# Ledger of designs, part 6: VHH binders against Integrator complex subunit 15 (IntS15)

Target 1, 373 residues: Integrator complex subunit 15 (IntS15), of Drosophila melanogaster (Fruit fly) (q9vpf9)
Amino acid sequence: MSMSIDSNKLLLRKGDMKLDNYPTCAVEALTRLETLIASRNKQNMVMQIISEFIFLERTPKDGDVRKSQALPISQMNLFQEFQLIIALIEYFSRPGRDATRNAIFLSLFGSHLTPQRSKLLSRLISTAVSGSVAPLLSSAGTWMQQVGCKTPLSLEVAQNIVSDFISYSRKTPEQLKQLPMVGPHFAANFMVAVADLYLNEQRSPTLNPPPDALLDTITEWMMENPTLCQASQQPLVLPAGAIAMPFTTPLAGLLRWVVLAPLVSNRSAYSNLHLSLLRALQQLVSSGESTALPSQDLMQIVKSLQSYCARLAESKTDPQADAAYQKCMERFAQAVQIALSSNCITNQIQLLCLLESLPPHKLMKIVIEAHKK

## First folded at step 12 (VHH; from u04 with S53E Y108S)

Design w03
Fold by OpenDDE, look of step 14:
Structure w03 (fold): chain B 373 residues (1-373), chain A 119 residues (1-119)
Amino acid sequence: as target 1 above (373 residues)
Amino acid sequence: EVQLVESGGGLVQAGGSLRLFCAASGFTFSSYAMAWLRQAPGKRREWVALISEGGYTYYADSVKDRFTISRDNAKNTVSLQMNSLKPEDTAIYFCAKDYMDYFRALDSWGQGTQVTVSS
């Protein structure tokens, strides 16, 4: 007897879940979701429970949240949002199965996020960072990987962290410094997102450097923990039947930072970060398992350099005489040398061909020749 | 009822290309991520490519840079362009939809389409 979604909703309403008892009803809803979240046939119910009892959204009468093109309107006030954040932190700090926790997190913050849910997510994660809430950060790391670290949602989360911890502070807060230790997977994925935000011509026609404090923080992370970038490669704990999305390493984005930095900045922090990246790459060699550097990401760096050289040409400047270009190429060549030697680059042939298209650089030439067999 | 109908498979020589198609019906296509799976003889079904409802694409390492997944929401179709095919790509290819948001839990695949790559 397939109890109609309506009967289950009625059962939930009859079960003392009063909407007026917030956030108690949200916590109860979360608990109920633990038993429902893995069921294929109950996904609509899960979504309805989340919408109605957790986020206090008006659900469309037609019962399929996915079918409704209209974003549900939340009736939550600011105080209720705060209550929810606290309730969620407490809930995720409870002992339980990681797979269930992650599943709930992913269900709460799925693809149909309202602007309000998105904002709440960002606040939740920032609060988790501030409080060093390891279980929640673990779920957040999983979420970022499943959603994609370079998606608008992930970038929004990253931007909010930058805003909360970097923009308003003269010194990096201790909580952010400890993030790699408290939530290494999240920290790694966060690095992917922030790396994508800056010195990226795909996002901005101008190369915008990261804030100094952010650069220093990332550099410190990398210096203190050369294996931090490997945290992105950790197997995801997901419910049965779920497929883990591929991981994204922060190495490529950070490499873009250090390689392109000479074009916009003379800060020594980039040199330190570069050194740390090289060390990280060397350590990956020993693990033998994963392509750490997608060729596409490296090709993006090449394209940026090509664009720069084109501008030099317009100004009748020889790239060989341009100190910035030479420094870019030096850093790039060193990283590529290590990566190629460790077979960490995907589609190496295409990359090498593209690298050959750049104005010649002595070290890069040596690297290309050594690997162009 | 969810229906997924795969087409476009065939015999191709190594280094060749094929384009697979999947026609979807019975659900709001634009609201779901879509994926291609494959199963070789004696092997487990494996994930090949996925395209999110937002258009983000993901690929298995084995097919990265060779395969391209795309979708047409107006036509309720998902496609897989397969280039530089290898003998190890020989399998039955299935179209699947994501029934769990961000879980990428796939269901409702069709009968599949056979892809055979000869050496």
Scores: ipSAE 0.370, ipTM 0.748, lowest interface PAE 1.3, mean pLDDT 88
Fold by ESMFold2, look of step 14:
Structure w03 (fold): chain B 373 residues (1-373), chain A 119 residues (1-119)
Amino acid sequence: as target 1 above (373 residues)
Amino acid sequence: EVQLVESGGGLVQAGGSLRLFCAASGFTFSSYAMAWLRQAPGKRREWVALISEGGYTYYADSVKDRFTISRDNAKNTVSLQMNSLKPEDTAIYFCAKDYMDYFRALDSWGQGTQVTVSS
């Protein structure tokens, strides 16, 4: 394929860059970005280099791609996509320069990506999991925290990992089982994201349980890695002047799984996960963590229980006689008791009022009364 | 060129509320994350709240559950609802534009609006 006049003009606009040998031009672009990304006065040039030389995209108008109303148009073929993934694995496998690696990763894969970039990101991360590429997974963990673990892009990545390693596998691969050891920050953030995908009425009108193999994997991670929920508390390695986004622990989302599970499942694995979550909560409390279970996350659980009780009322079933509801409340009360005793819930007065709106449960009533001063 | 104009600041008693606004122009507003920062006298500038182009919100621990950031892409505005104000919230508040998608190294902000919370 011959070079177009636009390709030659773009090379002239971007200094000495040559758009001729893919993926060589992408590797050269990555190297050049390392010096440019620290300079905020060259942001338009950085975005153009990424779009034209790394993702082989065109915009309707040369300039600041963030200012264009039209999204970039990908010109990559399938072989070039494969070549880019290999080049990025090689680039992000290089040791050292953590802040630079993280800045480059974030520049390539921010939120609200084109469908093509989102597909490439998901394939890149799955490849890194399969290859146990620790430096890349470290950058992916930082990326997920910076864009938000529960955003559509993070959920898409989490869903793709579930698809690649859980849904279409007879046996969970060893590389996924070892993910907490290879990339603990990414594993913790993945748990936040995947917990949001299941047993969550904010995402689906029906309480859909996680696949059995995923539940088993998460339970084993929690049992074998007692400090995993603390992995995101370590400061991010970012360039000077960057603003680190706050971390999120997976405890609240996984607690929602174990509390709501009796409504849809009889699997004993949820009992094992529940015990692991109580131990992890106790450890976070002992370490001085003051926001282990944010009240807003707990209120989501209450809303789901309220919805279930409304359905019981429609069928004229007494919640006191419903074994599933009683089991939900027992598990919920045990977790709330630990969190309240250590003052680890923000705005707990609002939560306590909402808990009182549920049909009474013996243990929960004791917990509420002990903390209503 | 990028222009960010803050308004809505003022004097308020402790426990009161204020709503700040930021009018944005000179860029494709819907394509960028927006943030509020603040700077108290003698202190470094710190971030307060951030809202992504898709509407996802993040808050500093010191303001969580008291402040709410929102955006209106039709009007090119970002707002910050500030409830249960405390004297330590006294600062100049700045509206800021993210220069890279979710890199969160903010590159532009306005002149600011003063918020003063009396004891």
Scores: ipSAE 0.012, ipTM 0.515, lowest interface PAE 8.4, mean pLDDT 82
Fold by ESMFold2, look of step 12:
Structure w03 (fold): chain B 373 residues (1-373), chain A 119 residues (1-119)
Amino acid sequence: as target 1 above (373 residues)
Amino acid sequence: EVQLVESGGGLVQAGGSLRLFCAASGFTFSSYAMAWLRQAPGKRREWVALISEGGYTYYADSVKDRFTISRDNAKNTVSLQMNSLKPEDTAIYFCAKDYMDYFRALDSWGQGTQVTVSS
């Protein structure tokens, strides 16, 4: 940061950051924030500037003792939201240090957000995807890891991308094709989030498959970008004093898709995705500090298969004769065998015992016997 | 005023279990992620586990599949079930609110509770 302290004083003394001077006041505020964020003593001022001059918010009613804990009220109209999105894209596109971009991004979107800020964030990221704005997408990837890829904030962003590029075709799926090349960390975190949205009985009482175009896009990403699942492991560039949150790979969630898909779909794309996941598991370097397939995620898959088998029992159908169940178990057994050979699973004995509770499958039986001896 | 009160620490044999509790007040508990951190003798404070406002959990690699974080929004509490304890888990454990405030992962910590794991 080359801006002098005298420049800051001049801005403070000469500026009335009037709301009717939008978006100029937001652009000026972003410049001021770079200096103020570097000062550890100015954090309350940073939050006030962001609220009043960037997001055009006011505090709730005078005399309310909850004022400091109450959510701000947005006064931004639709055109001002568009103006802010453009200003932010221009700001993040300028040359600069990653730590500064990440500090600004986390200051804007890192705390508990109002619904209005969350909606604007989703629109901003969708626009950055369309424009291939690599520095912004890098900051968004860092943000997603820091708030957690499966939290409501991250899922809202992921769902908005699916809506914009896949479901409602306001933009085209081809614009997503470049995302792994432009923002690999964000693409990996997006896959974690979107994998959690589909074929997941913790989120829906039914196994809802991903839209076909989304499945095809992710399958192509995995085939064309063999190291994409490892992009989350890159060290974060964070401002001083920040604690890096743990990374998450998309492997567990995508494995759930390919294992459970035969229960709801016959699309051959799941076979291609399955092969890509098996290759990724084979290439994964074993580490005592990181595992790609936590046993809890694998136990979720077992629970969904148990529920399906209970329904087969109600209709007097033998799981051994059910083609969908047999295909699920074939894919699951192949993945489990490779993951055990690659040291990708913790607490193996508990998992193997749970797998034995499922109706028998020849390959899975062999895998269990080979690893319980 | 934000208050976080940790409890449940103590002495336990290796391989044993312990459950920590954190009672929170002075803020809208259900709107914030909650975390556990620890500080071992002679080491820097490190994060252990996090639970989002929506209930999603994250763990440090060193405690995965041994520790479980949970929250009770009705009682404004967060807890940490610690199983298969090892001597390296010996530390003062802290409860924290808001891991992202002012560029820090966490904006506050409680007074802590001591966990000692004997060999």
Scores: ipSAE 0.000, ipTM 0.271, lowest interface PAE 13.1, mean pLDDT 81

Design w03
Fold by OpenDDE, look of step 16:
Structure w03 (fold): chain B 373 residues (1-373), chain A 119 residues (1-119)
Amino acid sequence: as target 1 above (373 residues)
Amino acid sequence: EVQLVESGGGLVQAGGSLRLFCAASGFTFSSYAMAWLRQAPGKRREWVALISEGGYTYYADSVKDRFTISRDNAKNTVSLQMNSLKPEDTAIYFCAKDYMDYFRALDSWGQGTQVTVSS
């Protein structure tokens, strides 16, 4: 007897799930979702339950939350938001199947997040980081990969973490330092996101360096665990029939940081990070994993350097005499050498051609010549 | 029942162009993100391009600047314009629906359309 969506709603309403008993109704809803989430044909019901009993959103009268172009408005107050965060942390800490947790997490924080849900997600993840809640962070890592590490939502989460743990603290909290150990997948995907936020001319016409504390944190992570970047490659545990989105490694973004850093900073942390990246790249070679560095990301670095050289030309400065450019190229050449040797770069020929367009650098020239054959 | 029907595949020379089409039925098309996937022989299925319900587009690095995904909500169709095709683009291309809402998990793909790029 295919209980009609209406019957199930009625059952939920007639049951102990009273909207006035928050957050108990939310917890109950989560429990019920465990059964429903396995059914592909009940997605609408899942979404309605989430909207009504978890986020306390007003359901449009016309019954299909998806039909309304208007984002549902949550009636949650700040206290209820806190209650929900605690409830979710507790829920995700319970013993259960990873697939179910991930499915529920994705259902809660899927694509059309209301501003309120987005904020709540950020707070939830920050709380999970603070509390070292491994199961939740695992789900968050999965989420970030599925939605994309460089999407606005992922970047928002990353920005909030930076804000909460870096911007308002003189010292990086121990909980953030431990993030790679507690949630390696999330940590790796977080690194992808934060790497995209800084020293990226696609986002800002100016090369904005990361905060010092963030740089130090990332550098420390990479130094302590050179294989951390591989954590993004872990197979996702998803609902049956779902296709996993491709993983993104932090390597390209971080390489951009270290290569372009000499243009804006002389901090030694970049040198350490560079060394760590080289080690990471070497390890990838040993693992036989290919395609760790998208050529497009590397081409972006080249474009930035081209732009810089153009500015030098305008000022009648010889790039050969420019210490910053030389340092950029040195770091870049070292990384490219390792990457090419490991065959982990896509479209290598195109990259090499583009690299040839840059003012000559001794080491880069050697690298190019060695691999154009 | 969700139905996705891909078309537009064929044989093309390297550097050439193709346009793929997908006709969708059985669900509220405008409410879901749509994607193109591809599967090359002996390889895993991979995403190629995604378009959100709101029209935001995402591309795999391998196809960025070469492929363009678009959708027509009035016709319940999603398209993939493929330019500057390479032999590496040879695969069966599938139209897929987002499993939940947007950019979460993809499912419900059709039979696919074969794209072959000759060197």
Scores: ipSAE 0.163, ipTM 0.627, lowest interface PAE 2.1, mean pLDDT 87

## First folded at step 14 (VHH; from w03 with Y56S D61K A105K)

Design x02
Fold by ESMFold2, look of step 18:
Structure x02 (fold): chain B 373 residues (1-373), chain A 119 residues (1-119)
Amino acid sequence: as target 1 above (373 residues)
Amino acid sequence: EVQLVESGGGLVQAGGSLRLFCAASGFTFSSYAMAWLRQAPGKRREWVALISEGGSTYYAKSVKDRFTISRDNAKNTVSLQMNSLKPEDTAIYFCAKDYMDYFRKLDSWGQGTQVTVSS
């Protein structure tokens, strides 16, 4: 007696796996996925194998919280989580086959993660940093670009790295210091994400500076790795049919740090970071790219400075006499001058008009006059 | 800051028993799994035991049925009862917040507690 094609596909999946041998069934599933994932007509099977055998999830049943709004339910215990992380590290440590690794990584973590998968992803990436697992970090860098460096998923990963390597540790581990050498694409995308977490009034009602150790680490990365901000410009190695998302550099976010830092901090590391950013901007003149400093990112800096000046007005303090404001404007003017000369600001006329709305600063006035038509 | 302070180590004869303690502070203790790790001289760090926030316990094969991990959420402590000790159990023992310290190099400022098992 004959059976439907869909029924045969389901039976084949069930017959191929042994769920009771965890983590062995997850390792077996990863191996089988390498042959299945290139086929666009087997995506439902791939998703079910990942859910059932890798993440040990079940479909919500009657009596569970609202089926149409519920995510799959995790059945994984603490030890199975530990075992899975070990298995994934071993799997992704294998050399070669970049497109295959990226396809598997994106299939595991590319969209609509359950809370348990998000937790595992963050732990997996932190583990790869600790172990200097270059192939996995390469896949994580590709993943972060594809989902977006500033999305909640990417920010969660970035925050967990800060927690694990900065907040949890008294001394910045050598593995974090080596990250630009081991996984430059991931390091660049991580910098985009962490730059968004601090000194950013779109994320927090107050200007919260980064932890000192994080600032020092980022500053050393920028000083010692002159091409790091360009690491995301390399073409992605993606599975067939995937569309590469545009890259993002960390330059705009880090510029916001160094320009706004005098409002909340006196740390000298910001001066070193500022110099490294100016050098990176000068080097972009040979590229001819105008997207390195999007005008809207620079306008966020202007908005924060305007808010600070409004508070100075409430206390009847002249911005031109305020040392913090003058230092912010000095750094901002220096960066804008180089960026305009390097042709790496989009929509520069709109920016120049907004800069004129700020309380006067002598260097900024010169920069505006030199470029105003 | 997260702080984990180990104690209870010492010198013991093979076949003997020892109980290790870990006092935890700087985080919501009851919300996290806790672990014991160990590192013998010249050897890689290895995990020993895990206990979930709900009290489920897991052990490395080398110590299963000899060691018992437990936690006291009221005192923010985790303990490791070690019975039938072998010379191979000689190591410096560390407690950890979560299993993630298995993958990290230990903080250079961590002390741990030394356990030495003699023939």
Scores: ipSAE 0.365, ipTM 0.754, lowest interface PAE 3.5, mean pLDDT 83
Fold by OpenDDE, look of step 14:
Structure x02 (fold): chain B 373 residues (1-373), chain A 119 residues (1-119)
Amino acid sequence: as target 1 above (373 residues)
Amino acid sequence: EVQLVESGGGLVQAGGSLRLFCAASGFTFSSYAMAWLRQAPGKRREWVALISEGGSTYYAKSVKDRFTISRDNAKNTVSLQMNSLKPEDTAIYFCAKDYMDYFRKLDSWGQGTQVTVSS
């Protein structure tokens, strides 16, 4: 007897879930989702419950839900949003199965979020960081991997963290410093996102460096925990039938930072970060995990350097005489050497070919020759 | 309607090679990541390889350096070159379109193609 979605909604309504009792109805909804989330056939019901009782979204009464591309409008006020954040923190702090928790989180915050849900997500995660809420951060880390660490949603989350903890603080808060310990998976994925935000010509025509405090924080994380980057490689705890998305390592993005930094900054922090990255790469060798550096990300670095060299050429400057370029290449060559030796780079041949297209650098040449066999 | 049709499966000896193909239709192929999944008897469906819309490739640890995923946007096809095949690679292989759907980013896959690797 396929109880119609309508009958189940009625059961939920009959079950004293009064929309008037927020956030109690949201908490109750979450609890009910625990039993429903494992059923693939009830996914639509899950989404409806979430929309109606958690986010207080009204579906425009008009016609074919299929046709109304109109994003549901949430009627939540600011206070209700706050209540929901607190309720969610409490809920995720309850004992339970990680798979269920992660599933619920993913159901709440899928890839197609309304602006309101997205904003709420960012606030939720920032609050979780502030409160060192490990279970929620674990789910957030899983979420970030599933949706993609470089997606607009992930980047928004990362930007909000930067804004909340870096931009408005004279000193890095202790809670952010402890993030790698409290939520290593999230911290690693956060690093992927923030790395993508800065010194990235794909996002900005100009190489914009990270805020100093952010750079220092990331550097400290990497120095204190060389295996932090490996946290992104942890197996996801997902419900049955769910497909885990591939992980993204923070190493490539951070490498881009340190390699391109000489073009925009002389801060010593980049040198320290570089050293930490090299150590991290060396640690990967020992773990046997070989997929830490996508060649495409490294190729992006090469393209940036090519662009820089083109500018030098326009100014009739020899790249060999350019101290910044030489420093970029030195850092890059050192990292590539370690990565290639560890066989942790994908499509190595393509990368090597592209590297050969750059103005010659002594160390890079040695690296290329050593691995072009 | 999204259609994915896998082909190229078969019986191969250990150490051998196969190339799988997937023909895609019903969506803007170039705008989506594509993936290969596999499911062995009695096991869960697992991710094998993914290629992004931009051409970035990702591999499961178990198939790294042996398998290569590629795409042809002009032909709306994704391919999986499988080298150095092992008995453990025996499974039904599925082509999948990347679309975020709650628990899974991959929302559509075909009927699959059987790959059997004999010892």
Scores: ipSAE 0.031, ipTM 0.405, lowest interface PAE 5.0, mean pLDDT 86
Fold by OpenDDE, look of step 18:
Structure x02 (fold): chain B 373 residues (1-373), chain A 119 residues (1-119)
Amino acid sequence: as target 1 above (373 residues)
Amino acid sequence: EVQLVESGGGLVQAGGSLRLFCAASGFTFSSYAMAWLRQAPGKRREWVALISEGGSTYYAKSVKDRFTISRDNAKNTVSLQMNSLKPEDTAIYFCAKDYMDYFRKLDSWGQGTQVTVSS
């Protein structure tokens, strides 16, 4: 007797889950979700429970949360939001299966994320960073990979962390410094997101450098742990039947930072970061683990340099005489050399062709010639 | 009932191309992400390609730049264009439906279509 979704809703309503006892009802809901998430046929119920008992959203009457174009309106007040954050932190800190936690996290903050849920997510993650809540950060790292590290949602989370820990603080909080140790997967994916936010002409016509404190933090992370970038490659712990989304390493984005930095900044931190990146690339080679640097990301760097050279030409400046361009190319060539040697770049031929389009640089020329065979 | 029917498999020489098709029925096709999986003899099933409901595409490293996934919502079909095929691509290929966005859990797949790449 396939109890109709309606009968199960009634059972859940008739069950002691009194909406009037928040956040207790949310915690109870989370516990119930542990069982439901394992079922392939109860996804609608899962979403309904989440909306009604966790986020206190008004669900449209027409039963299919997926069909409703209207974003549910949450009736949560600020105090309830705070209660939920605390409840979630406590819940994720409980002993349990990582796969289940990750599934629940993804269900909470997956499809149809309302602005309110997004804001709550950001606050939750910031709180987790502040409290060094490793299990929650692990789930957040998994989430970021599944939704995509460069998606608007991930970028929003990253921006909020930057805002909370960098922008409003003169000194980098100790909790942020420890993030690679507490949540290496999240830290790595966070780096992917933040790298995408700055020195990126796809986002802004102007090359906007990262805040100094952020740069210093990332540089420190990379110097202290050259294998941190590999944390993004860790297998996701997901329930059976789930598809792990491809990983993204922070290497390409950070490489963009260091390569383009001479155009906007003379800070020594970029040199240190560059060195750390080279070391990281070398470690990838030595470990036999081939991480693919997407050629597209590297091509973006080339395009930025092309644009710069075009500006030089307009000013009748020889790129060979331009110190900034030379420094960019030097850093770029060194990284490309290592990456090509490790065979970690996709579509190498296309990249090499594009690199040849740039004004000549001695080291880059050597690299191109060595690999164009 | 959700039905997924794969077609287009066959024998091809290394370096050749194949196009796989999957016809979907029994659900609102446009509301779900679709994926291709493959299972080689003696190996575990592996993820190959995914296309979101919004049309974003993702690929396994092993097939990136060689395979292209696409969907036609009007026809309720998902396709996999496979170029530059290698012997290592020999497997049964399955069409799958994701029932959760971002969670990417598979709730249904077809019987599969055999792809054999000869050296």
Scores: ipSAE 0.005, ipTM 0.253, lowest interface PAE 11.4, mean pLDDT 85

